# Ledger of designs, part 19: VHH binders against Adducin-related protein C1289.14

Target 1, 324 residues: Adducin-related protein C1289.14, of Schizosaccharomyces pombe (q7lky2)
Amino acid sequence: MLSKKFTPLSLKNAAKCINNSLRSTYAITGVNLTRGLATNSKVDPKTYAPKPEFSSIAVREMLRKSCLHEFTDEEVATRIELAAAYRLFGLEHWNENILNHLTAKVEEPDGTASFLINPYGLRYGEITASSLIKVDEDGNIKHPGVTGDVFGINRAGYVIHSAIHRARPDVKSIMHNHYPYAAGVSCVKHGFLELAQTSHQSGPVTYHDYHGIVVDKGEQKSLAEDIANKDILILRNHGIITAAESVGAAYYLMYQFLAATEIQTHASANALGDMNNLFIPNNKLVEKTFDVTREKHFSGAKYGIKELSAYMRLLDDLDSSYRT
Below, E stands for the ipSAE of ESMFold2; O stands for the ipSAE of OpenDDE; V2 stands for 0.75 times the mean of E and O plus 0.25 times the DockQ between their complexes.

## First folded at step 11 (VHH; framework vhh_7ocj_1)

Design aa2 (from q3 with S30D S99R; at its last look DockQ between E and O 0.48; V2 from the best seeds 0.00; counts 0 for: pae E 13.1 > 2)
Fold by OpenDDE, look of step 11:
Structure aa2 (fold): chain B 324 residues (1-324), chain A 125 residues (1-125)
Amino acid sequence: as target 1 above (324 residues)
Amino acid sequence: QVQLVESGGGLVQAGGSLRLSCAASGFTFDWYAMGWYRQAPGKQRELVAAIYTGGETRYGDFVKGRFTISRGNAKNTVYLQMNSLSVEDTAVYYCAAGREALFEYLRKTGDFDYWGQGTQVTVSS
């Protein structure tokens, strides 16, 4: 019952307004603050970069240039497609900062193969057809693109691509990233699960054990052996590689696979740690879906052609500078 | 129709060798990890060897370097070279196929996608 009425103490007390008017007329002697000569600071806040050669001004100036007139029509096409793929990776945030690599094979007039790769230092959103660097199978620069010697290439990254290109003459383009969902799949023992129709289009996957940064010939051989004839290589504790007959195919394969890894992640989360909560598709259905979607070209074009083309149109609407 | 057809089994003397073959058809061979299992009378089925699509191999603890599993992709065939056979290796040997991603799970449950009919291996003293 006990109702105790805690009474709201009204403490009124009187803020005495002490008025004291002391007008001390301190004659603000107008110290002419001589505008200290803005010491011409060597640093321009509008243009400053940690390295001047990497500044917005410098990089933009380089990327406005085109060297496409120096190449065959086939190479120009490949450069534009690869540049588009880079831009798309950037838009989707598939790349890890300025890392990762997409390569495309170019046939030289003499019948030799060259490869296109990104300048190591450009954002993927900055890459243009003319900015792509042409290298030989050993990673020696044949044509530096419009960025010259400012960025160079990531040789360590190219070693992986080189190994696969050498082993797979049927492959025109290789794409590599560390997309978190895919990297997550690379870190679990059961690997990639084909849980949804999206995953059924990717095809067979293979795995390569983690050996650190690929720098030696032994690992190149191992990579070649592990990828064999597959188009998707999961680098354990590292990331994902797609390898395909065209830039468009490699791109779309990457799209499909990454989407599949996202689905796997969501499904796994919803399964609450119990495999029995997952619907695992029948293998025959998975194979059938793959056959229809990829092997029989149900789209009416080669794999990845319509898909890349559609998103090239998007890029054209957003920023067509990748074509330069 | 999916088929796993084992061959190469038979009678062998202790210390001898056999090479088992499993011919696969009716499914996309490159999608599947392949394995050999064995079951002796009165014993549970156990993994002998497995080979993944990337060429990684696993062996049962009892193998101790005596057996080698290999994959012939072009022929859709998996092989098991068995050397230094002992009487304890007497069993029916089964070829199994499973989706690689699920292979470890399937190994635990025994619910593989495809099984052969098995081939008898008998090792005499």
Scores: ipSAE 0.062, ipTM 0.565, lowest interface PAE 2.7, mean pLDDT 87
Fold by ESMFold2, look of step 11:
Structure aa2 (fold): chain B 324 residues (1-324), chain A 125 residues (1-125)
Amino acid sequence: as target 1 above (324 residues)
Amino acid sequence: QVQLVESGGGLVQAGGSLRLSCAASGFTFDWYAMGWYRQAPGKQRELVAAIYTGGETRYGDFVKGRFTISRGNAKNTVYLQMNSLSVEDTAVYYCAAGREALFEYLRKTGDFDYWGQGTQVTVSS
């Protein structure tokens, strides 16, 4: 009981069981797809796909499976929350095809950190808790989920996330997109304006200059320096990042900030592009509004928890499969 | 109440150095970008240096690499290290604070909500 705590051999056997389960999942899927590839193909209009393993039939079969029994309760909860965030991004059209990424940190039993990310090839609307791929800090796959042996991750897309996760151990979730209103704000010299009450709830923002598509080691360091201890980073000429202590908080910040950029776009147009035509609120009022909305007694819960929970109920009404 | 309190000014010989400090209180420092401005008699107030919450900096053209702005968020303080001073640097130096989201606008217009009382810097030849 008390003196019979964990032993090295017991932990090794648990890791082996996880690896064997992954092979079994691939083998089942691979057998069906391998047989199809071994024959001379005929085009069937009902089932055709550019590659059989990417077909609706193959992908649907993989996504019906669950690997959640292999993970801790904390990881399962994180997987469900992140899968919900992916579905909500898809529903809001905050995704850009299959190219962007959301990540969430999970703590392994041995104290190391791992990270969840979408398979490269699934739409946000297809993501399930079991489809999320677990990677280490460097992006090496530790658990492929139910689809990762077929799809993998977009390693180039992960680099921005890994740079921030490495620098900010307090961050659990990072969300990124190129939503046109936010990307538009990232392209103007004056940047984000705290114009309306909605805008005041986003909190302090910081900026990072555009360095091109490839993120080298120098840019990884400057990303960490530029975000500092803040939760919102505007990538000039690119898009935005929210980084927060929970999936719900990162989602809440994204929701509020994207709405604020839409407000700014409309206000700027009505002002004929002249800042002198804008009523810019006093900084004291902006700070007061932010402090009030972040206080735990304002909503009865930490920010983002009630918001994510409410929208998870919307997803459950529409399609609860993200929980698989 | 909101306060910005400058210190470190005084008389210095040309070629010398001074370090200005600005202690901030009465507001949430992490929300604010900080700046130093100066005003000589008969001239308009002009930007010396600014620092964003993330550490990015901007300098007036006349600085020519001689000054360095920094911030200590744990101490709610912004600093200006001034090296290689010349008689043209003689002015009252003001600390200013503005919300980071508005800072690019504020930096260019000088319409900050919070200013210090200023500290005199006098460079003798």
Scores: ipSAE 0.000, ipTM 0.322, lowest interface PAE 13.1, mean pLDDT 82
ESMFold2 (binder alone), look of step 11: mean pLDDT 80; pTM 0.825

Design aa3 (from y2 with N99Q A101V; at its last look DockQ between E and O 0.51; V2 from the best seeds 0.00; counts 0 for: pae E 8.7 > 2)
Fold by OpenDDE, look of step 11:
Structure aa3 (fold): chain B 324 residues (1-324), chain A 125 residues (1-125)
Amino acid sequence: as target 1 above (324 residues)
Amino acid sequence: QVQLVESGGGLVQAGGSLRLSCAASGFTFDWYAMGWYRQAPGKQRELVAAIYRGGETRYGDFVKGRFTISRGNAKNTVYLQMNSLSVEDTAVYYCAAGQEVLFEYLRKTGDFDYWGQGTQVTVSS
């Protein structure tokens, strides 16, 4: 029934009186804005860096230079590959800020081994072939690269690499990072799980107990013992190491392993804390996949060669400066 | 062909010692946790000792520090040093290989990837 007519209340008129008055002619006395002498601030906002030697200008100037003419063709190739690996780590955010290290062995003309490592202070995206520092087995600088003495090396980090290089003459390249998914795996007692086909290419993993950041001779020995002949070393409560016969192999091994740890993380999350919700393949299947993909050169080339090459082409498209 | 070949079993007097060996072949030894099981006549199979890839060990409750399992990676061999043996330790001892993460679960089901044929251990009074 009842149609109650809610009456539209009349928005009346309040127009009133914007009073006129006070045109007070404040005589704008021409305050001569004395252009305060811009005190030539010693700091240029466009170029300022906390340390001038680490400024964009300084670093770019160094990195434009090439010293590749000083090295053998073999070393040049290794430098370019390693620089590419650094750039790829950077693109994928596999590295922890400016930390972590990738190394590659170089054979000197006299038959001795040297090693290439990053300047400690460059972003991985800044690394060039010429920027890599050459060191001996003890970490003494043999060639500083184009950055000279500006950055130096992280000696503590190199100690781990040195220990493994000494123990494994078959290893040409070692890569280390703290990628969160992998580091997460390093923090659980059951460790790495071969949950997916992606995982199965990594091969057997080994573990090293956490001893903090202090690496002494005893720890070097234990590292050598723990890695033995394996290509993947999980540093408990720390991170991951891949060790392989080439830069490409070390890189691709890292790629596969990190992807596997991501899968493990996702699978674990989806399992809702119950192992019974996981499909865990038997080791026979794992071994079969490993044999096909790693041992029988499934790719038609040595492990990591096609994979690194493909992504070097990507880098060339993005920024080829890593070759300098 | 996958093989787990046990050796070192036999007759021993109470209080004596034996060292069992299990030689593994035909699979990637480093991927597997290794274990020793035993089965006495009329009893269920039970875990004696297990060693994981990282070297962690587990023992059956009855072991009470008498046995030691060890792994020789270079030889793809697992060992069981048994000391202070008693008549109750008489059994067929089996070598087993399984996935590390599943080992504790598999010991309940017996569904390991690989088993040896077993070696007889007899302890006389």
Scores: ipSAE 0.218, ipTM 0.651, lowest interface PAE 2.3, mean pLDDT 87
Fold by ESMFold2, look of step 11:
Structure aa3 (fold): chain B 324 residues (1-324), chain A 125 residues (1-125)
Amino acid sequence: as target 1 above (324 residues)
Amino acid sequence: QVQLVESGGGLVQAGGSLRLSCAASGFTFDWYAMGWYRQAPGKQRELVAAIYRGGETRYGDFVKGRFTISRGNAKNTVYLQMNSLSVEDTAVYYCAAGQEVLFEYLRKTGDFDYWGQGTQVTVSS
């Protein structure tokens, strides 16, 4: 499910209005004369930011740059896909401000693994392939991207991703959010219910208990144990994680699972909070639906590839800058 | 053909132990929560223990830590270790499979995907 709060026309119109207002303000203030010398800078309404290095002008200048020529073709492709996923999360409002994270694994030329993650300080809608920061397993920066010397990473937020990447070498991408329907499901004892056809496409889920906002080594180990070989981990009282073999697959699972939690929320309300009013499907049917969606009976593309590709075309229609 | 086959029941003296097994065939075991119910003469069927697909376990209040449920996914088998048995534990014990919510929120017997035929446990004084 893509953003239901806006349309491409609405977003473009809002950006156009904001830009026109800025241009008008800039033109008015650009025709003034100053006299004398001042010991302190006066606030300029057109350019003010709480910190100069975080200003719209400074950040836009950094984001226009590309560092993609420095990387292998595989890393460039991964950066573009992950940047697209960030943009799609932003459009869907699946992000929590600038705090949550998506990661993707990249193999270095020397055979070691590195991980891409968003700079702490950019909105998901500002992410570009070149803005992604490359870190080692411990979160130490190996390549800052075009903004990483200014913003860095949220190390506390990275720990959950690192724990799972270490335990699951088959996983290429991990996505996390606190979307209200999924967070709501994480807060109820019975957890996720495989109620509808959409719900059956996500696959089986696992759970991890809430241990507070900080994640130590003991919790990192239990995170790895709790996700096991599954693709979806519900963090009780917190949110959810998808972990998959590609960026497209991780995005696909997030899309399907978030839709499924919304269905469960509505079904629970329609049942007046009484589980005896729900039709619980037979698990053989659930398994059959899951098998079909994972293409046991088809020779088509891997799951998530067509979906990510389709929504990358949507992004290209709206703003292709994620590709820089 | 789908089957749940219980074994390990029988006669035991009070204070003794039994281990029940439930062998599953004809379905993908890993997709199911598994559990044990029991039914004593003149009583309704009641939850003894359940083990979810992710390994989380639940027990009926009367168990008081005496029983342990486990599953061997490689063997397609669920186990119930029963210790410190008393005459009140005399019942037919049934294996069940379904979504884990069914073990928390008892519904109609037909709502479970599969049931075993049961194995008798008799505890003598």
Scores: ipSAE 0.013, ipTM 0.465, lowest interface PAE 8.7, mean pLDDT 82
ESMFold2 (binder alone), look of step 11: mean pLDDT 80; pTM 0.832

Design aa4 (from y2 with T28Y; at its last look DockQ between E and O 0.44; V2 from the best seeds 0.00; counts 0 for: pae E 8.1 > 2)
Fold by OpenDDE, look of step 11:
Parts: sequence; structure tokens; C-alpha cells
Structure aa4 (fold): chain B 324 residues (1-324), chain A 125 residues (1-125)
Amino acid sequence: as target 1 above (324 residues)
Amino acid sequence: QVQLVESGGGLVQAGGSLRLSCAASGFYFDWYAMGWYRQAPGKQRELVAAIYRGGETRYGDFVKGRFTISRGNAKNTVYLQMNSLSVEDTAVYYCAAGNEALFEYLRKTGDFDYWGQGTQVTVSS
């Protein structure tokens, strides 16, 4: 009766940090893109893209350009911060492919508000300060950024942001994603649980029922009503929104909330389906933590400022092109 | 200091109406679901009505459309409009605050974060 010793396969997940420092100094010789005649030119395997305008060559050429000289210092700063946030989302894989949106409000010289949003088609890791598209409250493009008309914006996605921006003049930045752990929380009836200290900085959350793709004015109104004065909106069966007074605050709020949802997921799993296996802090303790960490400037700066700044330094070490 | 202060209770004739108020202070009101509970002599405490942060409401089975819970325009106040009162509604009514996500769980355990002192409602025949 030969007891076959099942040797545990040590899954050495070698996280090969591919430091692809390939500084390929490809001297892009100024290929005069003469509008040459559509000659039946053979597909070039090195440069082929399903659409030429979305090719690596075309996109890189656009993103090397800067239009920051066209804007105020305040807008330039906002563009850089927002671009950093996009890069960080990409780095952490918080975004769903090329979807989701981060917006920031810009005050125009005439006192009107404009908003910055991503070109719909860029990876978050490609977004630069100059690539951000400026739109009005209705989503009309005021400045296309360096990508011109190649990508445009996701208008459906912007509808959510515009509704909240209109309702919340105190909000400068809105961030939206479908991060799986957070989306998971949005799909259960008991919603978000304040299980760990990490969660307590997020503050009160509110909920919006799922109505499909936001396309009408009625839904915009309901969104505005549901978010009210809260900074976190859980869209049931959809995803989450953070809204805050700065790009840094919105980013860090997202960080905290997403981390909290991961903790909730792990705790729930470890609880083996029994709520009695969870230690649930009372709200008084939660409030105390929230008050200390968020309302009293625990960090010594405004919420999110140190946190964004730290990770901007990381981005600078990795790839500073987001500043362009 | 955290306070939940109930008011509006008293003596009423069967078929009459009362409006209870709960004024909350000393905590982040918007973080909490609010509820009304009652306890009659010799009976267990039971949920009368709850209102969540999003405005969703829940009622005890005995309410049968007679009562309405609402959040007022006044800061940090919850109301219970009680109509068509019966002798069986005689109880001490308590205001409670709890985590919205855990409110149903807390309802079963009774371990709410905050409770009022209660207000007596007496319905005479």
C-alpha cells in the first residue's frame, strides 16, 4: 500500500521584473510622412497596426509633442498631476483596459470651468500632460491635446463625471474605475464594510442603483442626488467613484478605498461565509480614525498631496514622459 | 457627546396619530443608518422602521403602511410618523443608529452603536 508522497509543487512565481531599460535611441529620422498614394504596399510586420493612426509609430510621434506652453501655470500643474494619476492607475492595473476616466477641473481665465479627460484609446501608461483633452461641461472639446482628433473622448463616460462636477463645485477631480474587488463590493447587498483601519480613511460611502449606461438627464440628476456631499460613490453592479478637492486627494481616496475592498474580500474569504468570524469595529472607532487621519491633516499636508507627490517621484524614476 | 434624543411620544387614542422625532448629535450622522425600535412590556424589542443613507426604508411587518420614517430638513433628525395607532402599538420607542452595511445584522444582535433613552407611546382604547 505505497503511500505516494505528493511533493508540493513549489510555484516559484519568479516575478521577473523585466527592467526593459531598452533605451532604444532609434534616431527617428524625420520621415516626411508625404501623403504618398495608397500604393498596395506590403504589410510591414514591424510597424503594422489594425489602424495606422493607432500604430506605435503614430502614437509615439504625437505623444512626444508638448502643448503645455499654451496653458496657464495652474492648468499645466493640473495636467501633470492628472497625467500622473493616470499613469499610477495604469501601473496598479486599476483601470479596465482603455476604459474608465479620471477628470480634473480647470478654471479658465474668464472664470468658466473646463475639464480634462483622457483620449479614449490610449493606455493609461501612455497618457501625458499634453495628451489630456480639455472639454466644457457638456463634453465639447475645447482643446484636443496633442493627439488631435485621432482618439476623441468617451462621451458616455464623461456624462457621469459632468453630472457630479456640476453638482459639486467643491470637487476638482473625479476618478472612476471597475476594480474587481470594489466592483465585487458593489454587487453584494451589504455593501462596503469598515473592517480595517485602512478603510476608515475613506469616510462615508454612498450608493447608486444600476440603471445601465448613463445616457440621460434623469440619471444625471439621480447621480447628483445620490452622491450628495460624499466623496465615495459606489455604483451598484458597476464600479466606484471618488470625488475630491484635488487630484491628489481623489487619487489617494481611490487608493484607500480599493485597498479596503481588497481587505474586505480577503477577510470575507477567511471568514468562511460566517459573519461571526469577523471582527467588526464599532462606528465610534471608525469615526475616530477618520477624524484623525483625514479631517485633521494627519499627514501634515492636505489629503493626498504627500501621497501623490511620493508616487510622482516614483514615476519620474520609471518614466517621466507623463510630464510632457 | 453622542446623543439621540427622542420626542413626540405620549398618550393618544386608538386611531390617532403621533409624530416622533429623534435629534442626533455628537457623531457623523451621515455615516449611519437610522432606525426606530419599540419594546412593549414583556415583549422583545422589535424594529419599527429603518432609513438608510440613500433614503431606502424598511418597516416591521406590523407596520402595514401605517408608519413612515423620514429624514428631516433639520440637521441630523429622523422622524417617525405613526398613523392609525392601536393599543398594540403601546411601547417605549427607541431611536437607534448603526452602520448601514451592518444594520440588518445589528438588528438581529441588538448591538447598535447608539441608542436613545426612549419615548413612551401609549395608545388608549
Scores: ipSAE 0.252, ipTM 0.650, lowest interface PAE 1.8, mean pLDDT 87
Fold by ESMFold2, look of step 11:
Structure aa4 (fold): chain B 324 residues (1-324), chain A 125 residues (1-125)
Amino acid sequence: as target 1 above (324 residues)
Amino acid sequence: QVQLVESGGGLVQAGGSLRLSCAASGFYFDWYAMGWYRQAPGKQRELVAAIYRGGETRYGDFVKGRFTISRGNAKNTVYLQMNSLSVEDTAVYYCAAGNEALFEYLRKTGDFDYWGQGTQVTVSS
C-alpha cells in the first residue's frame, strides 16, 4: 500500500523562496517510500494502461464511433454477422484471450474480394461491426475500421485464413479455435468419430499435419490441398477450422462440431479406452443425417441462418453494441 | 447404385508383382475408409490393407512391407500394389468400404457398408 506524504523532492539545495510544498507519490516506478511526495509522474488508477493508446478510455472512445456509412449494404450485413460471431465466441470462451481469428469475405464494387478480421489487441467481447479491419488477400490493410490505426492485425494469424480463402472462392467465412475437446481429438491417431446424431452433420472431415506455429508458403499450399472442398479441417496437435458459405453456417458448424468432440471424449472414457465398447453407426446412416440437416434443408432455410439469428437475439438481450 | 469393382488379378510367378484396383461408384468416396481383404478356400477373410480418410494406412501382419495401399480420390479408386508375391498370397481379394473403426477394431464382415465381388490372385511356384 502507498500513502500520501508531503516532503520536499530535492533536499540537495538549501530552500529559499520555498517552492516545494505539496506533492504526491502514487507512482508506478517503485520509488523509495522515504522520498515522500513526488510530482515527476502521476498515475491515475482509473485510467492507467501500459500504453496510453491501449487504455480503456482511448479504446472506448474509438469503439463508440461508426464507419458503417462508408460501406455497401452487403458489407455492413457481413460486418454485423461477423461481429456477432466474435461476441458469441467470447461468450462461449472459445477464444484464447486475443488469439485466434474469424474471417469473412466481402466483395468490393469492382468485383475484387476483401476480408474482415479482428483488430489485434481487442477482446472478442469488444468487437463491433465498425472495429473490424478490412484487408486484401495478402493481409494489407484496405480499411482500418475505427481501431485499426492503433491495433492492426495479426498477420501471422491471418496466413491460415488467406491460404484457404485463395483456394476456396465458395467460402465466405473461416473460423478457428483450440477448444480443449477439439484439440484433444486432433491429438489422437483415429481422429474424429461420428458417434452421436449431433456429430453426424459435420460431413467428411479432413486433416492437416502439424508443422509448428509458423506457416510458410509450402505449408499454406498443403493446408489448402488438405481441406479440399470440405467444411471441417482438423489441425493435428493444434485445433480445428470450419469453412463455410456464410458466417452463420461457419458459426453453427463450429458449435455443433465442438459439442461433438466433447461427446467423443466422454464416450471414449465410458468405453474404457476400448473402441469395441462403442456402438459405431454405419456410414449410410451418417450420410443420411448429413444430407437431411446440411444439404437438403426440408424446412426451407439454409444451414446456420436461423441459428445465427437466434443467437444474435441473445446478444441483443445482453449487449447490442456489436452492431455499431 | 453402389458398386465396388476389383480388377488387376490373375496368375503371377512367385517373386512377381501385381497391382489391384477397386473402382468405386454410387456413394461419396471421400466419406469412406477403404481397404482390401483376402480369402483362401476354406479360410476366413483377413485384412490385407486399409487406408483411412485422413491418409493413414494399416496392414495385416503377413504383409511385412511387401504391399502398399493408396487411393486416387479424383478417380474414386483404391489401389493395392503387391510385390514379392509368394504361393501363400493366393486368394480372392475383396475391396471394402466403411467406417475406419471397422478396419481397426470392428472386424465383422457384416458391419461393412460395401463389398466388391472379388478378384482372384494366383501365385505359381
Scores: ipSAE 0.013, ipTM 0.490, lowest interface PAE 8.1, mean pLDDT 81
ESMFold2 (binder alone), look of step 11: mean pLDDT 81; pTM 0.827

## First folded at step 12 (VHH; framework vhh_7ocj_1)

Design bb1 (from aa1 with G54S A101V; at its last look DockQ between E and O 0.49; V2 from the best seeds 0.00; counts 0 for: pae E 3.7 > 2)
Fold by OpenDDE, look of step 12:
Structure bb1 (fold): chain B 324 residues (1-324), chain A 125 residues (1-125)
Amino acid sequence: as target 1 above (324 residues)
Amino acid sequence: QVQLVESGGGLVQAGGSLRLSCAASGFTFDWYAMGWYRQAPGKQRELVAAIYRSGYTRYGDFVKGRFTISRGNAKNTVYLQMNSLSVEDTAVYYCAAGNEVLFEYLRKTGDFDYWGQGTQVTVSS
């Protein structure tokens, strides 16, 4: 019966021991994240260009400048018109990248002729009146404009223009491109065809054989002979030239001719290889159409004046910087 | 008045040569391709040669390198040099002016803007 008094052993003591040990000083080895000094990559991705002088920053700085105050009113006008023509070529994608050339003759105060041409390296959309380079008949720079010291000119391209300008004192402006439809026409033996009303407005065309990219003195002579008194020269296997009495005339002639070459391409395609499927206009009508549209001042102004003016207004709405 | 005047035709012996000329007047020559057709008695008119404004030349199959068409330096003239003539070449030869396209597909008969009156070529055996 022995009521063994289970004395409640005092649970007190056990608390002490556990405290000490685990202050494991995790020495946070401060991984000195040596912030690898991002080697300030010398390349700024915001401003990088393959050549610094051709960077957006450099080019924009040049193009903000104007040198128009240095020229006569006549030259200023010519510069603005030619710059407009370049911008229009760019808008229409008539130019081959930064290649091709539009030139305009400027009469100097001493009676000599100079010529305006594009800096070789600007997009056509960047060309301003002040950016145009003034050269002599041999392509020597007389005035670099605001960009010519950096970009220079394409001398090889200018040789063709120079030859024609020398041969044709009546010509104020020459325009050249490699527009694919026109170049296509230049690659076929039968050449340009009078197929539509648009075609007839271009007028008679002449042809020059392909001699490669190098134009020598002999070829300059042959170019002069081949263009004769015509306003359109088809360079076989190469491209097209328009030559006219004004920048506006040269521009609009180019417009019409390029449109005509597109028509020829489309008509040929639609004919499905059978020429009998084409409607052929009488050449009498071709001649009549040309006479009405060109000789009789169909527009009420000189050829190309209204046409260039209208599209200069377009440029003014889009970007008037070409005037600077 | 528009005129195409052929000359240079005549009588020639087989193996001989003739040079035909066509003088154009009364229209703007720069708009036109030029060509020569011929018509023998009882036969259809056929293309002999054409020269386009581009300078491209076309020849009838029977020509076989014997004939050469050219535009002269003289004002508005086209020539046909005919060599190694045969009796089969006897025909009236006509000068024609028109669109290049007409010369491309109208090889047998052409509806050209202008025709000459023709010149007789007779080749004797």
Scores: ipSAE 0.714, ipTM 0.863, lowest interface PAE 0.7, mean pLDDT 89
Fold by ESMFold2, look of step 12:
Structure bb1 (fold): chain B 324 residues (1-324), chain A 125 residues (1-125)
Amino acid sequence: as target 1 above (324 residues)
Amino acid sequence: QVQLVESGGGLVQAGGSLRLSCAASGFTFDWYAMGWYRQAPGKQRELVAAIYRSGYTRYGDFVKGRFTISRGNAKNTVYLQMNSLSVEDTAVYYCAAGNEVLFEYLRKTGDFDYWGQGTQVTVSS
């Protein structure tokens, strides 16, 4: 019921804008309005797409539009932050094509929670604040954004996020990828090792066994149990998840943890087949490092705030369109 | 103050079973791999079993499937179920905590973060 209040006009406007643009082009160019009778068109190398609604022209027209005036200030801020995170994942190549997902929770004016996620079909580098789709806990679209008529959500990909968001009301943002070094760590029995200072910001990690590409309700329950109250879940034979109180915290934790898995890979290789060649830190120092960086905010701000802000300035220097 | 306290040792007849427990306090249990070592008179301390933070377990070769290590993170306790005991299993059993890597190779006892005081297991014929 609340979705009718916030959705029909944006979907209708996006679809109408695409149709009106195509119709205007048709009228302006003087193309034959009785095209059902015959056509002798050639492939236009600048605009061809396997399907016209997926073309660069069609998608760019949608992405130029903004629907941000429809939302609260809090939701607009969250949309901008999450869009930035998508762009940063794309720059780092932390995404797997169009298939992985980042989510962020927003509070509706009536006090209920909704969730933002990328349209299934856009590259991370194309995401804008207005392109994000708002869903309820079950993945039903409450607001399609500016591209939702063409690109829905990947419901299978959302299920993991919804399971954790349900279990963890304290979590605002969940991020997932298959970064090769982290996926590699997910494939070894010893798991993640506390070897270097970068590693120690992660906190105690948790693990979830691989049960196939489809997540049923039983596995959703075990996902929630396995992550418990922790910030990092290693999905064995798959990848990793970060879950945190802000978009910035989830992003920067991902940044640090992915670097830590690469360090573990290099340290393990440099041990020359003899693990006695590794210097092993005292785990009291590991706990202290975590406390200082994550809990005591020695940077002068909560974890992820300064870091996301700095990288948003990088995005603004390169392409600020994520803010649309 | 950090404490590892073993319990469940005692006298048992050959072929019997014992369950050892090691209760941990004064530190965050989830940060550590946990394990059991044993030392018989005149012998070096040797790994019995370890359980990593990931849940991965390993056992000394002499165990031959007879023992099972587990951990209850909510109770800060690690357990060793010992079945089919023989006289050769007679030893003091120690609980240990540390980084996973310490359980992969023979290391000095001083390399571990924490040790318990030990519990005697005596198997009679």
Scores: ipSAE 0.370, ipTM 0.746, lowest interface PAE 3.7, mean pLDDT 84
ESMFold2 (binder alone), look of step 12: mean pLDDT 81; pTM 0.837

